# VH-VL binders against q9rc53r339to534, part 26

Target 1, 196 residues: q9rc53r339to534
Amino acid sequence: AQTHEFSNKLNTISGFLQLGKIDEAVDFIQKERKIQQEWIHFFIERVNDPTVSAVLLGKISQAQELGIDVDIDPSSQLLTPLQERQQELLVTMIGNLLENAFDALLASGIENKKIYISFTDMGDDFIFEVEDNGPGIPPQLMESIFEEGFSTKEGTHRGFGLALVKKAVHELGGAIFLEEGELGGACFVLTIPKHE
Below, E stands for the ipSAE of ESMFold2; O stands for the ipSAE of OpenDDE; V2 stands for 0.75 times the mean of E and O plus 0.25 times the DockQ between their complexes.

## First folded at step 11 (VH-VL; framework fv_trastuzumab)

Design I3 (at its last look DockQ between E and O 0.70; V2 from the best seeds 0.00; counts 0 for: pae E 5.7 > 2)
Fold by OpenDDE, look of step 11:
Structure I3 (fold): chain C 196 residues (1-196), chain A 118 residues (1-118), chain B 107 residues (1-107)
Amino acid sequence: as target 1 above (196 residues)
Amino acid sequence: EVQLVESGGGLVQPGGSLRLSCAASGFTFSNYHIHWVRQAPGKGLEWVARISPSGGYTRYADSVKGRFTISADTSKNTAYLQMNSLRAEDTAVYYCARGGFRWPFDSWGQGTLVTVSS
Amino acid sequence: DIQMTQSPSSLSASVGDRVTITCRASQSIYSYVAWYQQKPGKAPKLLIYKASSLESGVPSRFSGSRSGTDFTLTISSLQPEDFATYYCQQHYSWPYTFGQGTKVEIK
């Protein structure tokens, strides 16, 4: 998937060059560079864990290939060191939550697909939120979606992924739940105590 | 030093409109949330609206939805509250405050008085 | 919406007294409660955030604690400058909501 996006960008640059549009090519490159630099800068300043940063960056890239716009609340912060097990499970949970959001958005067919991520390490808990502007989750399903093997007409992937997230967060002594978000879709919240 | 300065308050008739401004300084404006919180005379505090200036994401209290619009100009480090269809119950001192994700209001302006009266 | 029920609405105390103000949330909000001090004609000032974290520059006589959905602001020894109105607020879920306030008056 990353190769496809990269290839497309290269093709665009090549196209400009073949057309003698040097300024447009340079502008395109600069814009792409700026976007990447902005993300890198953000993570360097706001996320102390390079593994978490890498996972988020990877998912952002994947989202872009899928036509999903990903944004992070600029006030987000994760500077408190994670324990080894916390890191491992957080990465797993983030990956699965984002993948779940991808699936929901792609299935919905909405034009302006959006994911909004927020996180904080202030206080006694790590809080991590993943929100999308998809169809959301009906109230009657809010409990069952975390059950292992839960399947809806939209596929079985939601059941296994969210079940895994629930298991992981519980192992850390935390919790996962749904909140009303800003985007109208599903808003998953992870709470993880810093100390057991 | 973190500073927030409100302006634009005044007397307005019911059904009228008013635009408040919140000028921010002393911090990276785009890295925080800006809120409006109001306080009716002799009453408690009520959250009104929030904006994330960098992304333009907004939230509103139900009491002001459809009537108030919060906005921000990052180039000016200024947030705004456009208040339309004002009602008597909107009479209050309006504060702008700095916040963040799951964060309290750590900095406040001095407030500006809005009076809605016939 | 999450309701923050604050008590008492007012209290009278003397300098040196231990003062306790309580706020109960209508549902679990973990520790995401802040306390503010407001003096007449002034904007609120943040004292405590995340139930028990003291804001920078706030005197150590102020403290916050949590028991389930019950939150408490304590002033260990009331000072003359502490006579004011205090508000709890949840910063957990939208819309953010405040308690009704507690006016601390001179006895």
Scores: ipSAE 0.370, ipTM 0.785, lowest interface PAE 1.4, mean pLDDT 91
Fold by ESMFold2, look of step 11:
Structure I3 (fold): chain C 196 residues (1-196), chain A 118 residues (1-118), chain B 107 residues (1-107)
Amino acid sequence: as target 1 above (196 residues)
Amino acid sequence: EVQLVESGGGLVQPGGSLRLSCAASGFTFSNYHIHWVRQAPGKGLEWVARISPSGGYTRYADSVKGRFTISADTSKNTAYLQMNSLRAEDTAVYYCARGGFRWPFDSWGQGTLVTVSS
Amino acid sequence: DIQMTQSPSSLSASVGDRVTITCRASQSIYSYVAWYQQKPGKAPKLLIYKASSLESGVPSRFSGSRSGTDFTLTISSLQPEDFATYYCQQHYSWPYTFGQGTKVEIK
């Protein structure tokens, strides 16, 4: 996932250069460097898992090029070691939850797109929360959003992300559920027991 | 030493406004949530509001939503509670406390009394 | 809204007694329960977090436990400084809610 995000950033730079927009390419590089430095310092202090750090950093960068403002709750921490299978599946679940939030925001037409991420290891579970300020989930769809192939969009790969998350979290003995978000959109909460 | 010091309490008429301050020291302010928790005389504790200072993200109890606004000034290590349209049931000692995502209130100020009466 | 039902609302005990206070959450909150001690005219003080972890500087006579949605604070041998009101609180999600309190008084 970090390889794809890096390739996307290189493609953006290449696109500006191919169109003769040199100043825009330089501006993009300078903004990206500043954001990366700030997040690198955050992850050094708060997250002891380099794979989770890489996924979050990659998604922050992707969101920036999509015009989506992503913040992580500064009290978040992941200092407890993950087992290999927990790490593998958690990375997949985080990626899919954030892609779902990106899709919802891009389809919404809202101008001030925001995503807020929170996570903790301070209980018996790892807990991750992803909230957006998009349209939310209508009550009649709340049960359906986890079904394979569900989509409110006419897209090619839509409808698999949340079903995959539900399957993955079930394998880890955890759960996913939906809360009403204070940002006005959806708030997905992912719980994974540290021990089964 | 971690310290939280509330100020701005007092007597106010129903429908009035009051602004509380919570001055923080002894910890990295931006790394924590700041909360307001109140306690009516002779009653239990009620959570009121929370802010994540670096992101400006806020949460409110239903009883105060639309009337109270929590804010923070990270350059001053201070959180604020703007209380508008005050009611008699808002009479309480107001504490500020620090916490975090799914983390308890591990440090508390000594509180400031707000009395709302005609 | 997660309700925390605390019991008893008050109790009388003597120095040296074993004291048990319970809370029940209205839904799963995993281990995200804290216990606070509050003395008259003072702010609450954190004793226990994550159901069973002692806060720094809290005497070992205090302990906490969890069984499902039931949580317990135990004082193994009550001391004179332990006469106070105790609150449980879920710190899982907003709105963060407290039990109604348990006043521990001298018999």
Scores: ipSAE 0.109, ipTM 0.659, lowest interface PAE 5.7, mean pLDDT 86
ESMFold2 (binder alone), look of step 11: mean pLDDT 92; pTM 0.938

Design I4 (at its last look DockQ between E and O 0.78; V2 from the best seeds 0.00; counts 0 for: grease 19.7 > 18.9)
Fold by ESMFold2, look of step 11:
Structure I4 (fold): chain C 196 residues (1-196), chain A 118 residues (1-118), chain B 107 residues (1-107)
Amino acid sequence: as target 1 above (196 residues)
Amino acid sequence: EVQLVESGGGLVQPGGSLRLSCAASGFTFSNYHIHWVRQAPGKGLEWVARISPSKGYTRYADSVKGRFTISADTSKNTAYLQMNSLRAEDTAVYYCARGGFRWPFDSWGQGTLVTVSS
Amino acid sequence: DIQMTQSPSSLSASVGDRVTITCRASQSIYSYVAWYQQKPGKAPKLLIYAASYLESGVPSRFSGSRSGTDFTLTISSLQPEDFATYYCQQHYSWPYTFGQGTKVEIK
């Protein structure tokens, strides 16, 4: 998936150059560098785990290609060291939650697609929050979305990655649940004890 | 030094309006949440509203929903609380406080008094 | 809404006493409780956050602890400057609710 994203950016640059649109190619390259620099600075200051930083940065880049506006609450922090198993499972859970949000937004037809990520290590638990401005989760389905093989009748086939997330967070002694978020769509919250 | 300075308090009649300001300095304003917390005379503390200034996301206590609006101007490092349809029970000292995603209120202003009476 | 039930509402103590103030949350809030000290006419001051973490510059005689949804502020040896009102507050989720307060008075 990284090769597809990189290839798409190269094709865009090549397309501008082949059409003689040099200024547009230069503008595209400058925008990509500035965006990467801003996120790198955020992760250096706020996230003391290179694997988590890499997954988040990769997903932000993927979202940009999909036309999804991803932002992170600037007060977020993950400075407490992760144990090896915590890191492995957290990376998996973050990836699956973001892919679930991508799928829901792409199927929704909503024009201004947004994802908001927030996290903290301020207390005795890590807390991660991933929300979107999509259709949300009907109350009737809230428990069912974590079951293996869950799908909806139309449009959205969620629950495959969410069952994995639930199993992973349970192994860490934590929990996953839904809250009312800032964006009006689904807002998934992970809680993970620092010490089990 | 982190500073939060409230202004705009005063005496106002029931049903009236008032706008409070919170001027912030000593920190990167857009990286934090800004809250309003109030305290009626002789009473405890009540959280009122929060804004994330960089994105404008807001939350309100039920007691003020529909009447109060929190906003921020990041170019002026200032948060505002627009208070409409004021009631006697809104009489309080209003504090501005700094926070973040699931953070405590780690810095407070000195407060500004709002009195709603005729 | 998460209710924070604080007790006692007031207490009288002498310099050197050990003082204990408690709060109970109406639901799980993990460790996300703060304790504030407030003196008359002044803004609250953060003492403890996340149940047990001491804010910078706060004397070590202040400590916090958690047992489930029960939270405790302890002052191990009360000093003259500690006579004030103390509030607990959950900082887990909006609305960010406070306890009713505990006034610590000179005996």
Scores: ipSAE 0.726, ipTM 0.864, lowest interface PAE 0.9, mean pLDDT 88
Fold by OpenDDE, look of step 11:
Structure I4 (fold): chain C 196 residues (1-196), chain A 118 residues (1-118), chain B 107 residues (1-107)
Amino acid sequence: as target 1 above (196 residues)
Amino acid sequence: EVQLVESGGGLVQPGGSLRLSCAASGFTFSNYHIHWVRQAPGKGLEWVARISPSKGYTRYADSVKGRFTISADTSKNTAYLQMNSLRAEDTAVYYCARGGFRWPFDSWGQGTLVTVSS
Amino acid sequence: DIQMTQSPSSLSASVGDRVTITCRASQSIYSYVAWYQQKPGKAPKLLIYAASYLESGVPSRFSGSRSGTDFTLTISSLQPEDFATYYCQQHYSWPYTFGQGTKVEIK
C-alpha cells in the first residue's frame, strides 16, 4: 500500500512504453518532474531553513507514496532564521503532526486523502498549521489527544506523537490548539514565539 | 500597483441572489488569499469569506454559511461571491481584500453596495 | 469566536494630540492584531499588522503595541488627515473578527 502510488506511476510509464507511445511516456515523466521542481522552487523561495525544507519535502514524498495529496498554502513563508533549539523542535513537531495525519487518513479509508500545510513567520511569532480531511477530532477528545498514551486508534505507539508535539511547543513557549479546518478533518495550529 | 475592484452590487429583494466580482491586478493572484468583508450602513466591519484562489480552499462566516459561495478564476485573476437567499441583514458595502495565511488585509477594493430590500 | 473589545467608541481630539485606542482580545491571540483606518465612503486602510509592525507607506506617528491580550494603537501627534474611524482586527484564529471601531473626531 505504501508504494501504491509509485507503482501506479511506473505502471503507467511502462504501459506507454509497451504501447509504443514514447512521447506520452516522456510527457508523463516530464510532468512528474515538473511537480518536483515546483516544490523545490517553492521551498527555495519561501523557506530559508534547509532542514525544515528537507523534512517537509520528505513528508510530501512519503504522503505521495501513501496516496495522500499534500498542499502547502502558497502564501506560506518561513524566512526568519530559527534558533537551533527552535529548529530541532519544529522539525519534530512537524514530523509528528504529519505522521499523525497520515495515520488518521489511512485508518479512515477516506477517498481523496488530503493534507493542507500552512505556515508564517509574520511578526513576533511563528505559526504552523497542519490540516487533514480525515474524520476529525471530537470536541470531547480535544484535550485528551495530547495526553501520553492516548489513542483513538487501534495499535501500539500511536498516542505519543501529539504528546511530544505539545511538550515541544511548550518548551518553546508556544501553544498548540485545534481549529475548525477547511477540509473537515483535524486542524492543528502551532504558535511559537520567535523570542522567548 | 496592487488593485482590487469590486462589481456586481445592487438592489435585490429578500430571498434573491446576487453575484459579486473582485478583479485583482498588480500581484500574483495565486500567491494570496482573497477575502470578502462587509460593512452594514453606519456599522462596523464583518469578515464574510475567504478563498485561496490557487488551491480552492474556502472559509465562511457562520452568518453566511450555506447561502454564500466564494470562488475564484485564476485565469482571470477574479474572485467571486455568489450570494443566495439574501436577507435584509446582508445589506452592506462588500469589500474584497487581499490577505494570506494569518495575514491581515493589506489591500482593499473600493467596495460595492448590496441592498436587500422589499 | 474571539471577541475584540475596542475602546473608546469615539473620542474628540485636536491636531497635535496624542491619541490612544485599545482593543482587548477575549483570549490569547499572541501578536496577530491589525489596525485599520477608514474614512467616510472609503475602504479601510491597513496601518499596523502583527500588533506592532507598521505597514509600508504609513506615517511613523502611528504605532502599535501589545500587553498580553491588550492591544493599543497610538497616534503620537494627530494630524488633520487622521480624523477617521479606526478598527482593530485579529488575524490569529477563524473567524477573523473586528473591534467595534473608534471614531476620532475633531475637538
Scores: ipSAE 0.875, ipTM 0.947, lowest interface PAE 0.5, mean pLDDT 93
ESMFold2 (binder alone), look of step 11: mean pLDDT 93; pTM 0.940

Design I5 (at its last look DockQ between E and O 0.90; V2 from the best seeds 0.81)
Fold by OpenDDE, look of step 11:
Structure I5 (fold): chain C 196 residues (1-196), chain A 118 residues (1-118), chain B 107 residues (1-107)
Amino acid sequence: as target 1 above (196 residues)
Amino acid sequence: EVQLVESGGGLVQPGGSLRLSCAASGFTFSNYHIHWVRQAPGKGLEWVARISPSRGYTRYADSVKGRFTISADTSKNTAYLQMNSLRAEDTAVYYCARGGFRWPFDSWGQGTLVTVSS
Amino acid sequence: DIQMTQSPSSLSASVGDRVTITCRASQSIYSYVAWYQQKPGKAPKLLIYAASSLESGVPSRFSGSRSGTDFTLTISSLQPEDFATYYCQQHYSWPYTFGQGTKVEIK
């Protein structure tokens, strides 16, 4: 995993210290801490499943180190309890979708890499959305990207992870599909029924 | 109490511009989406635009793309709809409404009338 | 775009009547349908969301149901204050779309 963003932050802190700017260094650290606290607060309020929260938080941290900005729609909510198998598979799916996004973004060389996550527990189905601002997926490949062993012409490995996601969501009686997002890249949507 | 209050409506000529405001109160503005929905006289409801005020992400109906711009000022808890190149068919009561990700419109303003006429 | 075909466009009923309004989606939208009530000169009011969830403060005589892509709003016993126009709306995919509306009038 790349740690350039983390290194940049450390360098910034170091720079302040070398310049004798202690207050600025402290302020910088405090700001970073605040951001972390805000995420924790968000998850405590909006996600009742600590495993899901932990996975998302971990991925956010990983993304930051990779220079990828991850954000979550503030209206997102997951307060409906998950069944054990639902939880297990959801974590797997989220992990793979985000890893897929990471790979796509890093391979693209796009500036200001970003992932936007949204989820809701409304109705009879959970919806989970992962969107990036990467190159997207050509219409011709939208059905095949979920096949095992599929590789894009751009050299991005999307087939295995997405195949696992598809298998997992189907086990839960749900579905995965692509839709037009807001960021210009790929937008994956998971629907998972609350009840069988 | 959740409250949305629209303002800025009025009479404008075709090709003209108008800016609507939606002042929100009674909830954490940044945690929701704000929508504009319009209703032509004697007609049904049409979704126009959406913004996530805290994130700045926007969506538009095809009928207004390139002409309308939705924005928000979180410091003022206010959303805006800048309407340019107005057409007669844009004549409607414009409502702002609160929503969220895959969420319905759970709160509405009283609406503001926009009339586009020569 | 997802079309929401609402029927009927209008109906006449009496106080105490059971009223049913239907909306059919052009494709699967799961349960992400809302119902609104609108009175003349007023903004719409949310009644039902997620196909069958009753909005807070809405009388229990209102209910929503789903069968595939068919959604139904039911008023079990129409009250005088229920004479209004009702709209279905999908809140599943962009752009959000509404049904054409159903005007419930006094017989």
Scores: ipSAE 0.864, ipTM 0.937, lowest interface PAE 0.5, mean pLDDT 93
Fold by ESMFold2, look of step 11:
Structure I5 (fold): chain C 196 residues (1-196), chain A 118 residues (1-118), chain B 107 residues (1-107)
Amino acid sequence: as target 1 above (196 residues)
Amino acid sequence: EVQLVESGGGLVQPGGSLRLSCAASGFTFSNYHIHWVRQAPGKGLEWVARISPSRGYTRYADSVKGRFTISADTSKNTAYLQMNSLRAEDTAVYYCARGGFRWPFDSWGQGTLVTVSS
Amino acid sequence: DIQMTQSPSSLSASVGDRVTITCRASQSIYSYVAWYQQKPGKAPKLLIYAASSLESGVPSRFSGSRSGTDFTLTISSLQPEDFATYYCQQHYSWPYTFGQGTKVEIK
C-alpha cells in the first residue's frame, strides 16, 4: 500500500534520476526487486497454498512500510493441502494475528520492532506461531485477551481481533494460546487439526 | 550425506571453561536449527540448547542457563557451545543434532566427552 | 516443562517377540513425539517422529501410535540387532524433554 516507506523509495529513485545518477537508480530498483524475489522463492518451496503465500507476502510488505522487521523461520513448511474452509479461516487468522502484533509494536516505544513467524505441518495439526518483541501480555490478562470486546486502560490494542481468531480457530477444531517466545514480547500459537 | 562432527571435549576442573564445536556438512546450515544434547555416563538424554542460525535465536535448558552460550558461524557451517563455570554434573557426552521448528532431532553427531573433575 | 514418563525401564524379550514401549506426556503435545534407538557407544538414531511417521531407512517392523497423551513404540517382530535403549522425546516445545529410556535385552 501507500505509506511513507513506499513514498520514500519512490523519492529515492526520483532523486537519483534528477541528479543524473542513472546507474544508482537502477541498482536501487534491482535491490528492491531481489528482496521480493527471495520471499517469493521461499513461498514456492515451503508453502503450497497460493492464498496463504499471498497473505504472508502482503503482510511482510506492510511491515516493511511500518518499519517492522519481519522474518519467517526458514525451517517452516506448509505443504499439506488445506481444505477450502481451513484456507479461508487461516488467512483471516494470520492476518488478524499480524495486525495485532503491528498494533502492539506501533503503540510501544521500542526502537527495533521485530516479528518472527514460524509454522509447521509436521504432525496431525497445523501449527502457526506469531511472535513480537513488544511489551508482551501481563499474566493477569492472559485469559481475558480472547474475550469479545476486550480492551485495556493502558491503551494497548491487544485483544480486539483475538476473540475473532479464537472463534475462527474453534470452528476448525483448533486452539489459540500464548507461549514464551524468543523475542520477549507476545508469542501467539494457533493449532488446527488437519482432519475434522 | 548429512554430517555433524563434534570436537573440543576433554578434562576440565570445576569452575573451568570449554568450547565445543559442531561442524556441519551436507545440508544448508542456515535453514535448520542446531541443538546440543548431552548424556551423563550411564544416564539418559538431556536437551541443553538450541540455536536458529539464520537469526541467532537461542534457547537453553534451566540447568545451563547463564553458564552456557550457544552460537553459530554460518560462514563456517559450525555451531559452538561455550561452557563456563563447569560443574561435576556437566560431565557427559555432548552431541550436536539437527532440527527445525517443532522437528525431531533427525541427524546426530558422534558426540564429544566432557569430564569435569579435579 | 513437559514431562515424558516412559515405561518400562527395562525388558527382556526373545527374537520374534512383539515389544511395546510406552511414553506419557504431562500435557497435550498433539502428535509431536519422536522415538530414538541408541546402541552402546553410539549416538541416538531417529526411528519415529510425529508419533507415527517412520523415518527413512527404518525397518517397517517399527511403528508408533498415539492415544491422547499416551504414545507407544512397537517392534512387531524383535530382531537381534534391535538390542538397544529406546527413548521417547517430545519435539513440540522447548525444553525438548526425553523419557527416561527403556533398555531392551534379548533373552
Scores: ipSAE 0.702, ipTM 0.850, lowest interface PAE 1.0, mean pLDDT 88
ESMFold2 (binder alone), look of step 11: mean pLDDT 93; pTM 0.942

## First folded at step 12 (VH-VL; framework fv_trastuzumab)

Design J1 (at its last look DockQ between E and O 0.91; V2 from the best seeds 0.79)
Fold by OpenDDE, look of step 12:
Formats: sequence, structure tokens, C-alpha cells
Structure J1 (fold): chain C 196 residues (1-196), chain A 118 residues (1-118), chain B 107 residues (1-107)
Amino acid sequence: as target 1 above (196 residues)
Amino acid sequence: EVQLVESGGGLVQPGGSLRLSCAASGFTFSNYHIHWVRQAPGKGLEWVARISPSGGYTRYADSVKGRFTISADTSKNTAYLQMNSLRAEDTAVYYCARGGFRWPFDSWGQGTLVTVSS
Amino acid sequence: DIQMTQSPSSLSASVGDRVTITCRASQSIYSYVAWYQQKPGKAPKLLIYAASSLESGVPSRFSGSRSGTDFTLTISSLQPEDFATYYCQQHYYWPRTFGQGTKVEIK
């Protein structure tokens, strides 16, 4: 099954062709290719783990389909090798954090939805940060959002998956925090010790 | 070689404005964060502001929020600090420094002196 | 804000001495502490980052360590060029914050 993003892009190309706008179609294809290449280049240089890269790329694509702009701090780096269990759980955590951000942003109805991702392996701990420009999380809910079955009064499961993230990070001896970000929404920070 | 060169410092009256520049070279400007750090005469170091030139993300110290604006021109590899409503306590040597996400300041300019006095 | 309490404010030492400077963070900042050297009229120079990582080009006589929220810069054998002011800095939280500084003077 074609992804919505892929279908949309094909439709755009098809549209240009049907209109006889060949140059525009070519330009569009070239731009898309360039963007993809830029991401690939970034991950090759900054992320040693191809599984982590693949997950991030997939989520970036998904975000685009949802009309969410995803950016990554260009100084981000993850070159330290991950243990097998670390990799598995990190992928799970990243996926769930981003899904949570998607849900929050979509529910908010805000324009110019944005997610900002940052990560580093500089210290004794891996740091992974996912920030959005959504409504944020009220202080009263900061603990509850990690509970299983957490539902907001509006019936939105903003906490879906966060319980899993908390469990996963704890298994790795790490922690998850909500911090003040730069986008005004929720900012989740994962800390994972390189060595237990 | 990584280089940062500050300019634009000088004498200004209280309430006045000044614009500092930080010209960067020897590295990919858009892959790093640029910071301003200041040091009052005979005092310690104080972080002032940060920008991620690639995305335009900025942060400020509370002491300068609303008065100072950090910006960057990636085409010129230059960061700026627009300082408005200057106060006597803003008197300091202002350094630009290179950083990143959860990074230290690994490269510094020589600094430029800003003196706010009547 | 994270407070970085640095001690001592000053110390006198001789060439060849072992020098230790300490910085305590007001809360956990993991290992994200840097140490800088500053000489009069000059910009700070990064010595240590991530608590214990030596910056490229820095002599091996400099080292950093962490114990919880306590961070230590050690100069194993003080050299004439090491007389300067040293600052700790946390590079985890915003705003970035520095210690008060330690002036290392010649005895």
C-alpha cells in the first residue's frame, strides 16, 4: 500500500505532467530527491546505528504525511555503539515519543505543526530529546501521563505509549523527563546510561 | 582552523543600542550553535544568548530577555547580538562561542568590549 | 537555574604541585560539566568537557572527574603556564551557568 505522502507526491507529479508542465515536474522530483539525500547524508554522518536512522527516517516521512514539520538539531550525534537491548528499546521509545507528539499536535489543530529532535552521546549518558510546538502538558499531569490507560478529559489518549517509554527507559537504567523546550509544547528528554 | 571574531563593541550611553557581530570561519556554520557570553570587568562569566543558525532557534538569559536579540546570517557565517535599552550592568567583554546540543563552548572569539556609561 | 558552586575562590601553589578545584551542582546535571582556563585579557579556553573528557590539544596533566553532583578539575603537576583563572560550567540545562571561578596564583 502506498503511503499518503508517496501518493500525494505522485499525484503532484502527475498533475504537472497532465498540465504539460514538464519542467515543474522535473524540478519537483529533484527537490524531493535532494531532501531525501540530505537526510540520508545527515544520518550517515551523525548516527552510527542504521536501525535508529531507519526509524527516524520513517517517522520523518510519516510526519510529512501528517503535515508535521520535523527538524533535527544539526549538532546531534549518536556514534557510540548501542548494545542490542539498548537499540531495541531506544527504537521503541523514539517511535512512541514521536507518535505521542503526532497525536498531541493533530489533536491541537494548530497550524505549522513542528517537532524538533535532538540527541547526543557526548557524556556518560545518551540524551534524546523530542519537542513539539503543541499545547504542552500541564504540571498537574506530568506524572499521570506515564500511567497506563491515561486519558485526558477530552478523551484523547495523549499518554498512550508513554507508559511503555517509561518502562523501557527504566529497564535501561535511565529516566524520562519533561523539560522546558524551545517550541512551547511538550519536551521529553530521555537519559540512558551508556554503561550500567 | 576554527575562528570566531567579534566586532561592534564600544562606548554607549544608558538606554542606547549596540549591535555586535561574530564572524565565523573554519567550520560548517549551520551545524553548530553560536553563543554570546559576557564578562564584566573583574567578574566571572555569564551566558547571554544562543542561536541555532540552521533553524533559527534562540534562547536568552533572563537578564537580557526582551532587550537583546541574537540572530544569524548563514550566507555570511555571521551571528549578531542586537542590544537595546542598554544598562550599566551590561558593561562587559562580550564573547561569541561555538557550541551544540548539550555541548560545551569549544571555541571562543577574542571578545569585544561594551561599555555602558553616562 | 542550576547553581555551580566552585571552590576555592583562589589558591596559591608552586610549580609541580597538585592542584584540585571543585564544583558542586545544585541538582543532577549528569556528566555535562566543562572546565575552562582563562588568562588575563584572553578568552576562556576549554579544557575538559563531559566531566572527564579532555579537549584536543590540552595537556594530559589536566583531568576531570565526577562524583554525583560534585565535579573536580585536577592538575597533576602545575606548570608555569597554568597560572590562570579556572571556571566550571554546566552544559546540560538552560541557562548555561558557570562557577564563580578559581584563581590559581603563584606562591
Scores: ipSAE 0.745, ipTM 0.874, lowest interface PAE 0.7, mean pLDDT 92
Fold by ESMFold2, look of step 12:
Structure J1 (fold): chain C 196 residues (1-196), chain A 118 residues (1-118), chain B 107 residues (1-107)
Amino acid sequence: as target 1 above (196 residues)
Amino acid sequence: EVQLVESGGGLVQPGGSLRLSCAASGFTFSNYHIHWVRQAPGKGLEWVARISPSGGYTRYADSVKGRFTISADTSKNTAYLQMNSLRAEDTAVYYCARGGFRWPFDSWGQGTLVTVSS
Amino acid sequence: DIQMTQSPSSLSASVGDRVTITCRASQSIYSYVAWYQQKPGKAPKLLIYAASSLESGVPSRFSGSRSGTDFTLTISSLQPEDFATYYCQQHYYWPRTFGQGTKVEIK
């Protein structure tokens, strides 16, 4: 996915140059450098866990390749140290929630695909939220989506995603919920006690 | 020094409109949420609206949905509350406050008075 | 909406007294309760957030605690500048909601 993303950016630059649009090529390169620096500065200041930062950065890059616009709530913070098992399971859960959102958006007919990520460590719990503007989860399926092997998307390539998230968060003494978000799609919220 | 300064309050007739401004300084405006919270004379506090300036994500209290619009201009470090179809029950001191994702209101302006009376 | 039931609505106390104000949430809000102090004609000032975290610059005589959905603000030794109205507020769910306030008056 990293090689794919780089190849797409090179093709865009090449396309501008082949059309004689040098100013557009320069602007594209400059924008990409500035965006990378802005995300790095955000994570340095707001996320004191390099593994969580790496997963989020990788997923942002993957989303760009997929044509998905990702926002992180700018007030998000993860400054409280994670225990080793919390870190391991949290990065797995974040990855699976984002992949689920990618799959739902790619299978949809929605033109402006968006994901909104928010998190905080302010209270006694870590709170993570992943929201998309996709089709959402019908109320009748709320419990079923966490069953091993469940999928409503064509092709059962990831029958373990949300079931793994539920098992992982339960191991940490936490929970996963669907909440009302701002984008109209699915809004998954993880709550993880700091002291299990 | 974190500062929030409200302006634009005044006397208006029922059905009228006002636009409040909240000028922010001393912090990176785009890293926080801006809220409006109001307090009717002699009464308690009521949250009104919130914006996350990056991305323009907004929320409203049911009592103001469809009548009030929160917005922000990050180039001016300023948030706004456009209040339309004002009612007597909207009479209050309006505070702007700084917050974040599931945060408290950690900094407040001094407030601006809105009086809706005929 | 989350109802925050604050008690008492007012109290009278002397300088040096220990003062306790309670707030009950209508459902779980985890630890996400803030306490504010407000003096007449002034904006509220954050004292405590996330149930027990002391805001920077707030005197250590202020403390907060949680037991389930019950939250407490304690002033260990009341000072003359502490006579004010105090509000609890949940900062987890939308809309954010406040208790009705507790006016702390000099006896």
Scores: ipSAE 0.741, ipTM 0.866, lowest interface PAE 0.9, mean pLDDT 89
ESMFold2 (binder alone), look of step 12: mean pLDDT 93; pTM 0.950

